# Ledger of designs, part 27: VHH binders against Riboflavin biosynthesis protein PYRD, chloroplastic (PYRD)

Target 1, 366 residues: Riboflavin biosynthesis protein PYRD, chloroplastic (PYRD), of Zea mays (Maize) (b6trh4)
Amino acid sequence: PRLAAGALSGRCQAQAAGDLDDAHYMRRCVELARKAAGHTSPNPMVGCVIVRDGRVVGEGFHPKAGQPHAEVFALRDAGNLAENATAYVSLEPCNHYGRTPPCTEALINAKVKEVVVGMTDPNPIVASKGIEKLQGAGISVRVGVEEALCRKLNEAYIHRMLTGKAFATLRATLSMNGIITNQIGKGADQSGGYYSQLMKEYDGVIISSDLAKMSALPLSREAGTNQPLCIIIAQGESSRLHIPSLSQEHASRAIVLADSPVTVEPAGVEVAVFRQIDLESILQLLAQRGLCSVLVDFREAGESFASLLNDFQEDKLVQKVVVEVLPFWLASDGLSNLAFGGSQSFPLKNLELRDVNGSVLLEGYV
Below, E stands for the ipSAE of ESMFold2; O stands for the ipSAE of ESMFold2 at other seeds; V2 stands for 0.75 times the mean of E and O plus 0.25 times the DockQ between their complexes.

## First folded at step 11 (VHH; framework vhh_5j56_2)

Design s3 (from r1 with M109L; at its last look DockQ between E and O 0.80; V2 from the best seeds 0.00; counts 0 for: pae O 6.6 > 2)
Fold by ESMFold2, look of step 11:
Structure s3 (fold): chain B 366 residues (1-366), chain A 127 residues (1-127)
Amino acid sequence: as target 1 above (366 residues)
Amino acid sequence: QVQLVESGGGLVQPGGSLRLSCVASGSEGFTFSSYAIGWFRQAPGKEREGLSSISSSGDSSTYYSDSVKGRFTISRDNAKNTVYLQMNSLKPEDTAVYYCAAGIYYEDLYSIPFDYWGQGTQVTVSS
């Protein structure tokens, strides 16, 4: 257990115990928020717990865009017990009117004594407005409890709010000898596999037209998942593109971004035609459509698809990299097929590694 | 569609001043006064940060981050579709690319998304 250093006085121990209580409740907020993973975009994942006399009396989370915010559910759950309670919220309560009154007003009307906030809203138009409203009503507000955890939870939302672009993760598979492969590790796309989990967590997945013609479109096999929008990049395509794995009933699962008019089979798949296709414009477009996160799935990539990624570090277009290393040694003359990534070397940050059914999954930030 | 163009960046010595401009334009039906405008900056190796914002004309409130409060002033001229950022008492840590962004409130969002961004203008504060 975390020991309070010093052994100085009972006040030091009381402060350390209170700090642990705050962190505990905020971590519960994050846990609750994660129940809505894949369902809330363009909104963040948010959780709220109401605590009175050292006990949780109400809990809630934001289940999806268009439904009430986390605070509303937690206050409903607490009922009259919210009066003089402490409300823990993973993100600054909203203070703007929409179809419903703002969450600041709900907290004020419930007469909570104190609000503890994990992180402020990163958007300057609204930042601190919720906190100031609560303070103006006589409610004590503390900010920054488990802030790093709360920011990690919503890293894609934050990125979209600060840049106007979707948060992008590049996913690739390598052999042991560094050759990019089109394979995914055995079982990775099944329920519980890392690829299936990625498809649950991301609002969209960007793939090559070659992958779309040759394979089933990416999807999650996790229960209760909204499937990601499949964004198919078609450059130099003939006037027809056939996607064998996609039925007309599910045409809305895909969009084709093309450099010339193209007829897509099945009918009903949206086609957007661009004079020039580049990753920055794609990420902005997807954010404007409400997507906070996209996975760039580097499989079956030709030269034109790979060229989208040539400057990803210098242009800050990709924030995260996920690489699966397969336990195979592929025949090659020793040259790498990874033909993108800019002109400069750079370290990845916060590297993590885990074993996934005999493969190694590496994750790091650009 | 909304287009934003920043100008007024450049090299300045510590303690100096710059005035950034953000000029907006759009397709038929574009109404600049309906948009909130924010100023952001990003230094090499740092996350982009929000500096200041000014609400739509129906609520012309302003916001300033602690890092610039008292030194920077945001204003808007709706007749010229322009937002300004007056930057005084500049410090080397103000060196960054500065962006303007425009957004409008959507129902049921936790925040106002800035869907339209300029390409940025470089500000360098060095001796």
Scores: ipSAE 0.267, ipTM 0.700, lowest interface PAE 5.1, mean pLDDT 84
Fold by ESMFold2 at other seeds, look of step 11:
Structure s3 (fold): chain B 366 residues (1-366), chain A 127 residues (1-127)
Amino acid sequence: as target 1 above (366 residues)
Amino acid sequence: QVQLVESGGGLVQPGGSLRLSCVASGSEGFTFSSYAIGWFRQAPGKEREGLSSISSSGDSSTYYSDSVKGRFTISRDNAKNTVYLQMNSLKPEDTAVYYCAAGIYYEDLYSIPFDYWGQGTQVTVSS
């Protein structure tokens, strides 16, 4: 009886330590993958860590689409030490054949003993094929270590794979009494601020034409960032649109979506004309252009821009909401100034908050 | 541009069968055999679910989600630009709008993005 307690304690501690080691290495994969935030679309962010005899012998991450996968870099880093090692990878290894061999073959050829996978690929055509290939070659495979963390890392990729539409986040700034403001909180757009970080992490930002005419286009102040594509919504009667903060040499940083022909200054800015602009068609178009994620930056919004968001929850077109609450009370002419509204009530999930330089940032899922 | 049209939906009793069809067409130079096709469904108030897919190459590979494995069968007829989903042993939980989607292989992508979608066909399983 008392001996059984000691035996259970010893086995539980050893198993818990082993599980903590797996979790530790998988969290390192996620850390590595995040170094490429904003650079990998349409590919996911992936990290790989190779461990032998309790030591990391190789690390890698996928730096951008068109370059080798994380496993290739990690195997190159490990060299001959990859033989009989355990490879940790945040996403199921790719099993596609092309000009470059798939990551499953790279792992097999390096003679790794085990592969630990954070999550299976959500794409039905490839799901489990990588795992099955490795198992067929005699490699031990464990799946699901830190799966929730790995899925959150690539929530936009997962959404695009399952729906064919970009993952959308609605961002707004409110006063304490619920009035939409057009200015973001102090320091939010500076390096390290939440807005600057959002601009690093999202492939595109949807803004009103009014914002584009009167303000600098949204950008990240984080070092080494690819800037998001600015998607400018131009609806109503107009024949010309001037974007004063955009130079002709950077015209490719913006696209204008209009409901009628419009001449854009500077020259070279792409214009797409629709009979009717709706959020679903925008999100599908952006996915087809390789964007996995888009931020709807609700500032300087007129009636036409706001109408894009009517009933977005009914069709699940927006997945996430980010609301900045500023620490002041705005004067208003009545209740009509207190929120931008909607026709349906719905709960948010997984609500989180944090302090951002004296303001409150709220985040939740639709 | 690729266009996809689903058909074959309808009302069926539990335990029954339906066969869905997805017919693809495109602009000049369209080659159906270059596309992988996937089937998805979405029930009211739920997230869209991936069900099955079939590869683009002459050596077809198929995938089935656990929720439909053994009951659903995907197949393709490249001469008719068509993919089929044979659905057997239907349950009330299979009630949803069913979509087909197409994606093409891109070198160095982790997986094939299904960027082209049909309008969907309703399947209702009720007694």
Scores: ipSAE 0.026, ipTM 0.444, lowest interface PAE 6.6, mean pLDDT 83
ESMFold2 (binder alone), look of step 11: mean pLDDT 81; pTM 0.827

Design s4 (from r1 with Y106W; at its last look DockQ between E and O 0.72; V2 from the best seeds 0.00; counts 0 for: pae O 6.3 > 2)
Fold by ESMFold2, look of step 11:
Structure s4 (fold): chain B 366 residues (1-366), chain A 127 residues (1-127)
Amino acid sequence: as target 1 above (366 residues)
Amino acid sequence: QVQLVESGGGLVQPGGSLRLSCVASGSEGFTFSSYAIGWFRQAPGKEREGLSSISSSGDSSTYYSDSVKGRFTISRDNAKNTVYLQMNSLKPEDTAVYYCAAGIYWEDMYSIPFDYWGQGTQVTVSS
């Protein structure tokens, strides 16, 4: 909620008021950046706010890969009012030369007085180099304002940059008595449902070949969505795989990862063949293809697909788990446990829960 | 898939010079000019340090860390799929395993994802 200026307002508390102002403007950067959620990969989500005399004079965000950075839009918006202003940026301005000049040069040329940075660049070769460039040009730099919020915003991008693998979330559905089910919760895949929203947020979704053969491929029903790439794991398949819900026109929306040569219907679906399919190799391949985030949708899974997830907590293979619990008690032949994920116990961190149309959605970090 | 092979390491006296080469190869259709190349080093017990990088363009859009600026020069020869690191005025603290790394580059990227790494070449600076 919006709060009135408290006891921290006034000349005597200018430093404390400045700290609250910093947090306020950085949170605005994050708000701006989120407007591009689902659209920027392999680039991060970034926002920029330019402030002069306590007034926002320019704003911008990075709308998608191939378009200018947030700072460029914010500087264009501010015009000559950027001179002697403070620029707030959720991610350290870039200092590498490519086909376009770096954002550090843009800020220097605009003669901003000060830059406030939410988080440093996660790339170790360039970390702090943008900050150092700005400081060398006489610009005052403050770092770490709302850093946790800025890092959370781009957790998939950070993971991809640090590990070379896509950020992975495991999704499964359980009955209330803990039995894995292949059904998804009522309304979850409709507009506004959690599953539809996950499909908007993730660059790719990993599914079994059984799901692909028997059901419509996962997609988002949210407006304005880039649909995720469907990654279909085909182990032990015959020489043919038919994907009935996929038209030839949309063949590029799927890729098949197989352990032997397979002909896919419709024509035009890419097939990659591996001697052995394992989750680490999949996540690395997907990152190299520009995906920062993937969802492993555990439905219609056979033993081969389930085996991909053995010890998924190791080597930073999976970072997040989303479990939907349905309001049903399923019959079982005796006691049952969640049978996949390996032989080691581990806690989940930062657990959150919410009610989703009569079911419970649990989320936590590995 | 990209493979990188470093060469040119060895033993040299303080104040001496070495030239490292990084030769890239890939699957059919591989285009070296689409990649940015970086040089890194790691001494025993130390974190890996980024030294220099060169953009995928033909321009000398280069970066150097402060520890090597003025002493090291990065260059590329796209016809030979090769990037060089000329190392002059070498010091004992330059002793490390040197790696090249490649990342695909596109306009308006925020950072280069160095996904492909060489096996490294040893450089030792000692009298």
Scores: ipSAE 0.073, ipTM 0.533, lowest interface PAE 6.0, mean pLDDT 84
Fold by ESMFold2 at other seeds, look of step 11:
Structure s4 (fold): chain B 366 residues (1-366), chain A 127 residues (1-127)
Amino acid sequence: as target 1 above (366 residues)
Amino acid sequence: QVQLVESGGGLVQPGGSLRLSCVASGSEGFTFSSYAIGWFRQAPGKEREGLSSISSSGDSSTYYSDSVKGRFTISRDNAKNTVYLQMNSLKPEDTAVYYCAAGIYWEDMYSIPFDYWGQGTQVTVSS
């Protein structure tokens, strides 16, 4: 609805295309996309915003695998107002057919004037094909707006597309004096805590069999979360593994990777047997099962579990590390080997720090 | 577990042709027709380049990069668990190691996750 002529001169539109740069609308696409965090794997998180005459007329995001893409929802929301509008999308529109037409076709049929893309598709054989289709239909296309933000949003998806292996993050907890501990920080596993949020963000969590026998299996307490698959590493000559916190009805929430046949209780838990268990084979298996991201939760680790992490930087098997430092000074038997090992030194990149309920959380990239 | 083996590489003169084969195998319950197959190549010092892909339903969903469109043809024979890449009008810049890759296709994919890769076969185009 129009305002009186004099009134329009005094009103500010926070969402006007002419008053704000493309970065503002692309950041909104990322914000929309994140509403589906933990729900879209193996698909990426994608958002779309449609702008006409300086106003947002439609918005959408991809809510989960098996549902329509972000552009479809945004175009439905905009209706006939999509004609001659600008569509902002965080990932290059798809140009392949499935059971439904590709998003490039939907945008063309809606007669949008322009498409602004955050990042191209990371898949080498389809990269730029959506952009080329749109340009061939006479639609103006701009690429690379907030590209770094769009890539960070989907770093696990990108890694899987480029390497065929799951994106891996190593998580450990240290005391102030550098001793690896089996406890996590107070409240970290409750709703809003960093550990609960990690369990929402990762498709799987790798844990030792000792942790599985001693503690409840990791889960997220964030609302509406798809829980991660628990990957339990069982090495040694034990013929039986009892997981007391896992009910038989929830057996599908765990898989046991063992170096010899093992009987798991409860019944129904999948067991995969390897001649030799190593992190590379685990990450490859998990990617083949549809996981884009995996957290290695270093707690209750024996020598066998710890050996999975030998030389993880040299083999490029872990992309990110998360270290929680607790406000405790723990007793030790002198200057022993206080941290888990590795044969080479290397710097971490892009270090970030935050306070988490009286502890410090350090994050960095390998 | 899916295994892919490429063959058919070799030395060829500019303007020549080669046909690459990618044979797939898997554990019990493996259904080759459920997989999309892509061909990739990597020249020394360059990033891996996607060339072509073919969906589980054959030629109806074939895709080609601009660098090979009109010169290369992808096809599949599901009875033999094999995908072919017919390479015509070869140029020196086509020299690379060629890989096939497989990924499960599902409805509303944003992109095909090629999670299974072959070991590669060398193609060299020179006089």
Scores: ipSAE 0.032, ipTM 0.493, lowest interface PAE 6.3, mean pLDDT 83
ESMFold2 (binder alone), look of step 11: mean pLDDT 80; pTM 0.822

Design s5 (from r1 with Y105W; at its last look DockQ between E and O 0.73; V2 from the best seeds 0.00; counts 0 for: pae O 6.0 > 2)
Fold by ESMFold2, look of step 11:
Structure s5 (fold): chain B 366 residues (1-366), chain A 127 residues (1-127)
Amino acid sequence: as target 1 above (366 residues)
Amino acid sequence: QVQLVESGGGLVQPGGSLRLSCVASGSEGFTFSSYAIGWFRQAPGKEREGLSSISSSGDSSTYYSDSVKGRFTISRDNAKNTVYLQMNSLKPEDTAVYYCAAGIWYEDMYSIPFDYWGQGTQVTVSS
């Protein structure tokens, strides 16, 4: 219904104040969801907060695939206090039967009066179905609170759902004068360091065979981490590849993607052979294996590995770039190409930066 | 292994209509009626957007995004392994590559992953 212009203006102001309260609780949902970073793939990270009379009476998050959704934990935590409460959830409640009943039914049975949703499901077959079910049961639904934050939380999940490919981030290290280096900043791979955090937050890491032959495979040093799948790109290799840092016990932590048959030591490492290795095929394969996010760790990259990234901006094969700039000035042949690039110039979007123990970490979107 | 082939794209004037089709085929064990089909589009420099979907199992359940609701209609013919997107009242902002995609619900997923995608068909709306 509509009202006189003055009354509409008053409602807008009151809604703006209520939006600030809604934003607070939705940001809490995101905080809760992040507790499961690295554990939910291929499922999204989801948080839920139940609020009654201005107080949080229940909280929950989705801890890993195969376990209950965030709403179930939050409703259990709230108990009978969920009746006539407002449920905040970072992603549209599911409305499908799986191993458990749908979250829409749980919310309806708990008799919540209102559900506030951060974002709808990105998948068009399920989008708005949860919201419609709740509205049909007489529950008030608001959508889009802190939507940008909720989308960023699950940018990899969204990308997989909309494209069928894994979300890809390119990581590289540069000197101050723009020369690519194989170093990682001091402390970056230790607990709390940005590299260790990346290894926790990404489902897989793509590395060159040269790195695999020379160094320990990338891992996170964060407590309780599921380690990323290590995807080793073997192009132009001899018929044998030795990965000295990988024991046979941990062979399942790596997969080798090769352009010709190769025998891998240790035994038990999966090998997939392609006639031509390209980034698009890799990302599709990884998504089909349940990975939503992959980090391309540009270290010890020869010409063949680097060529995978030629024109990585084309068809949005890579979505994000993370560059560590070290406080070094490296020798060069003067004003030549000081960093790897591509055949086309393009802007990076939404640039952010952090100081990381004396170096600068830059993040931007393609 | 599922293959999807889109057709029916082309150049059209604003206000015009196009009908896209998506023909599916597969290897042994392929049953088209078990798949949900979605239509997506991607304009240059834009994020891919979900437009419409139609459920499996002969149900008439459909979804339309706000950007196309009332103008686009999805339908399927399981005997021909085909899904159609009727696009009316086309606007210049509808210019994009249009993709069909197929998916089945996998256990432990929050949503249906569309694992099979067509190559896309170009739709251009301009004077």
Scores: ipSAE 0.125, ipTM 0.605, lowest interface PAE 5.9, mean pLDDT 83
Fold by ESMFold2 at other seeds, look of step 11:
Structure s5 (fold): chain B 366 residues (1-366), chain A 127 residues (1-127)
Amino acid sequence: as target 1 above (366 residues)
Amino acid sequence: QVQLVESGGGLVQPGGSLRLSCVASGSEGFTFSSYAIGWFRQAPGKEREGLSSISSSGDSSTYYSDSVKGRFTISRDNAKNTVYLQMNSLKPEDTAVYYCAAGIWYEDMYSIPFDYWGQGTQVTVSS
């Protein structure tokens, strides 16, 4: 946050330094949480940092559903130093019992003096319950430090909890002159490349049957990833669909959503048949299967696949757009097919840009 | 498979009252009392927001967001598989489509996922 200079700049700097200390620790919580990207769904990504006398004495993150929460790992790391310390946590501590004890009781039992929370839980059943429990036990609680960053960390979780649908990001690659291309940038799908990183971070990737027939299925080349589920949209497909890059032992990596019965090779790939395939129904189905986030990869897309995105802004079916622009000028004989409908033009919100190995990656919100 | 049907929406004057109903049904072995129910709303151009929830029977606790606390009351009648939202002192900013949603506790979750949603009912508070 930008601070305006005033007549007493020295005093403003002292106050700003205190705020920056809180922000610094909360940003560390977010860094820790991201270590579990792709592993926690349907749970959120959460990080926790324990600070005593201006020093980090413990830290932790939630590694996947069914494992202890971030606060438990951070408290274990801090040991007895957690007493009278400040706990920073990116999401409101849970206050419900399961096989894992609630985080509020762990913090209370450790005799933490203060808890600083990045954001409250978006779920109205549990919202404020953790904060109220801590306050009732005499613990000081502050809320909203780096809230925008914490919300962005769990934007898919928030969307899923509030709508019952998976968070959707549309990804496309364009030439410099605006032509949709099936090529991605040099090295983007290799370890460390942006595409490989996206495949690590998203729970699923939606692709056309044409892409599945012609190319290797999207996957991450980052070490230790939980590969995304490949959701293959088969509209107007004949009675057979062959996925050459998918072996039978990896059949569980893909699901085919079809508008008529289809036999998929290899055997063992799940097929779901709909009378009519629409994006809203797909996003609800995927959320019910535990996916919080899906990438719609707009490659080898025909007219039927493109039609899934009609009026996506008005229907609020896609929340984020990622566009890679390649440093190539391609021959063109007509109009672009990257038209997603809608009743009017709209600007993307919070547009961000970065260089990715000579290409430009643009990201923004619908 | 759980299905939820909202009713009771409509037009109302500022300061007025409205009562929404959410009727639940399910497959063989469906036990409504095992589900927590939440009410949500979405105004045009806005993100959906959570308003209120009521836990399963036997734990009969309720939650209200700050925007509706003191004005809205959630209740449930498990014999009728129904949850109600009594909305009093309605304001123009309460105009939205109102949804009910149902979820069941999943062990070791940070939160209860609302996986089942109704189609929504329109509430309009006259300007």
Scores: ipSAE 0.055, ipTM 0.551, lowest interface PAE 6.0, mean pLDDT 83
ESMFold2 (binder alone), look of step 11: mean pLDDT 80; pTM 0.812

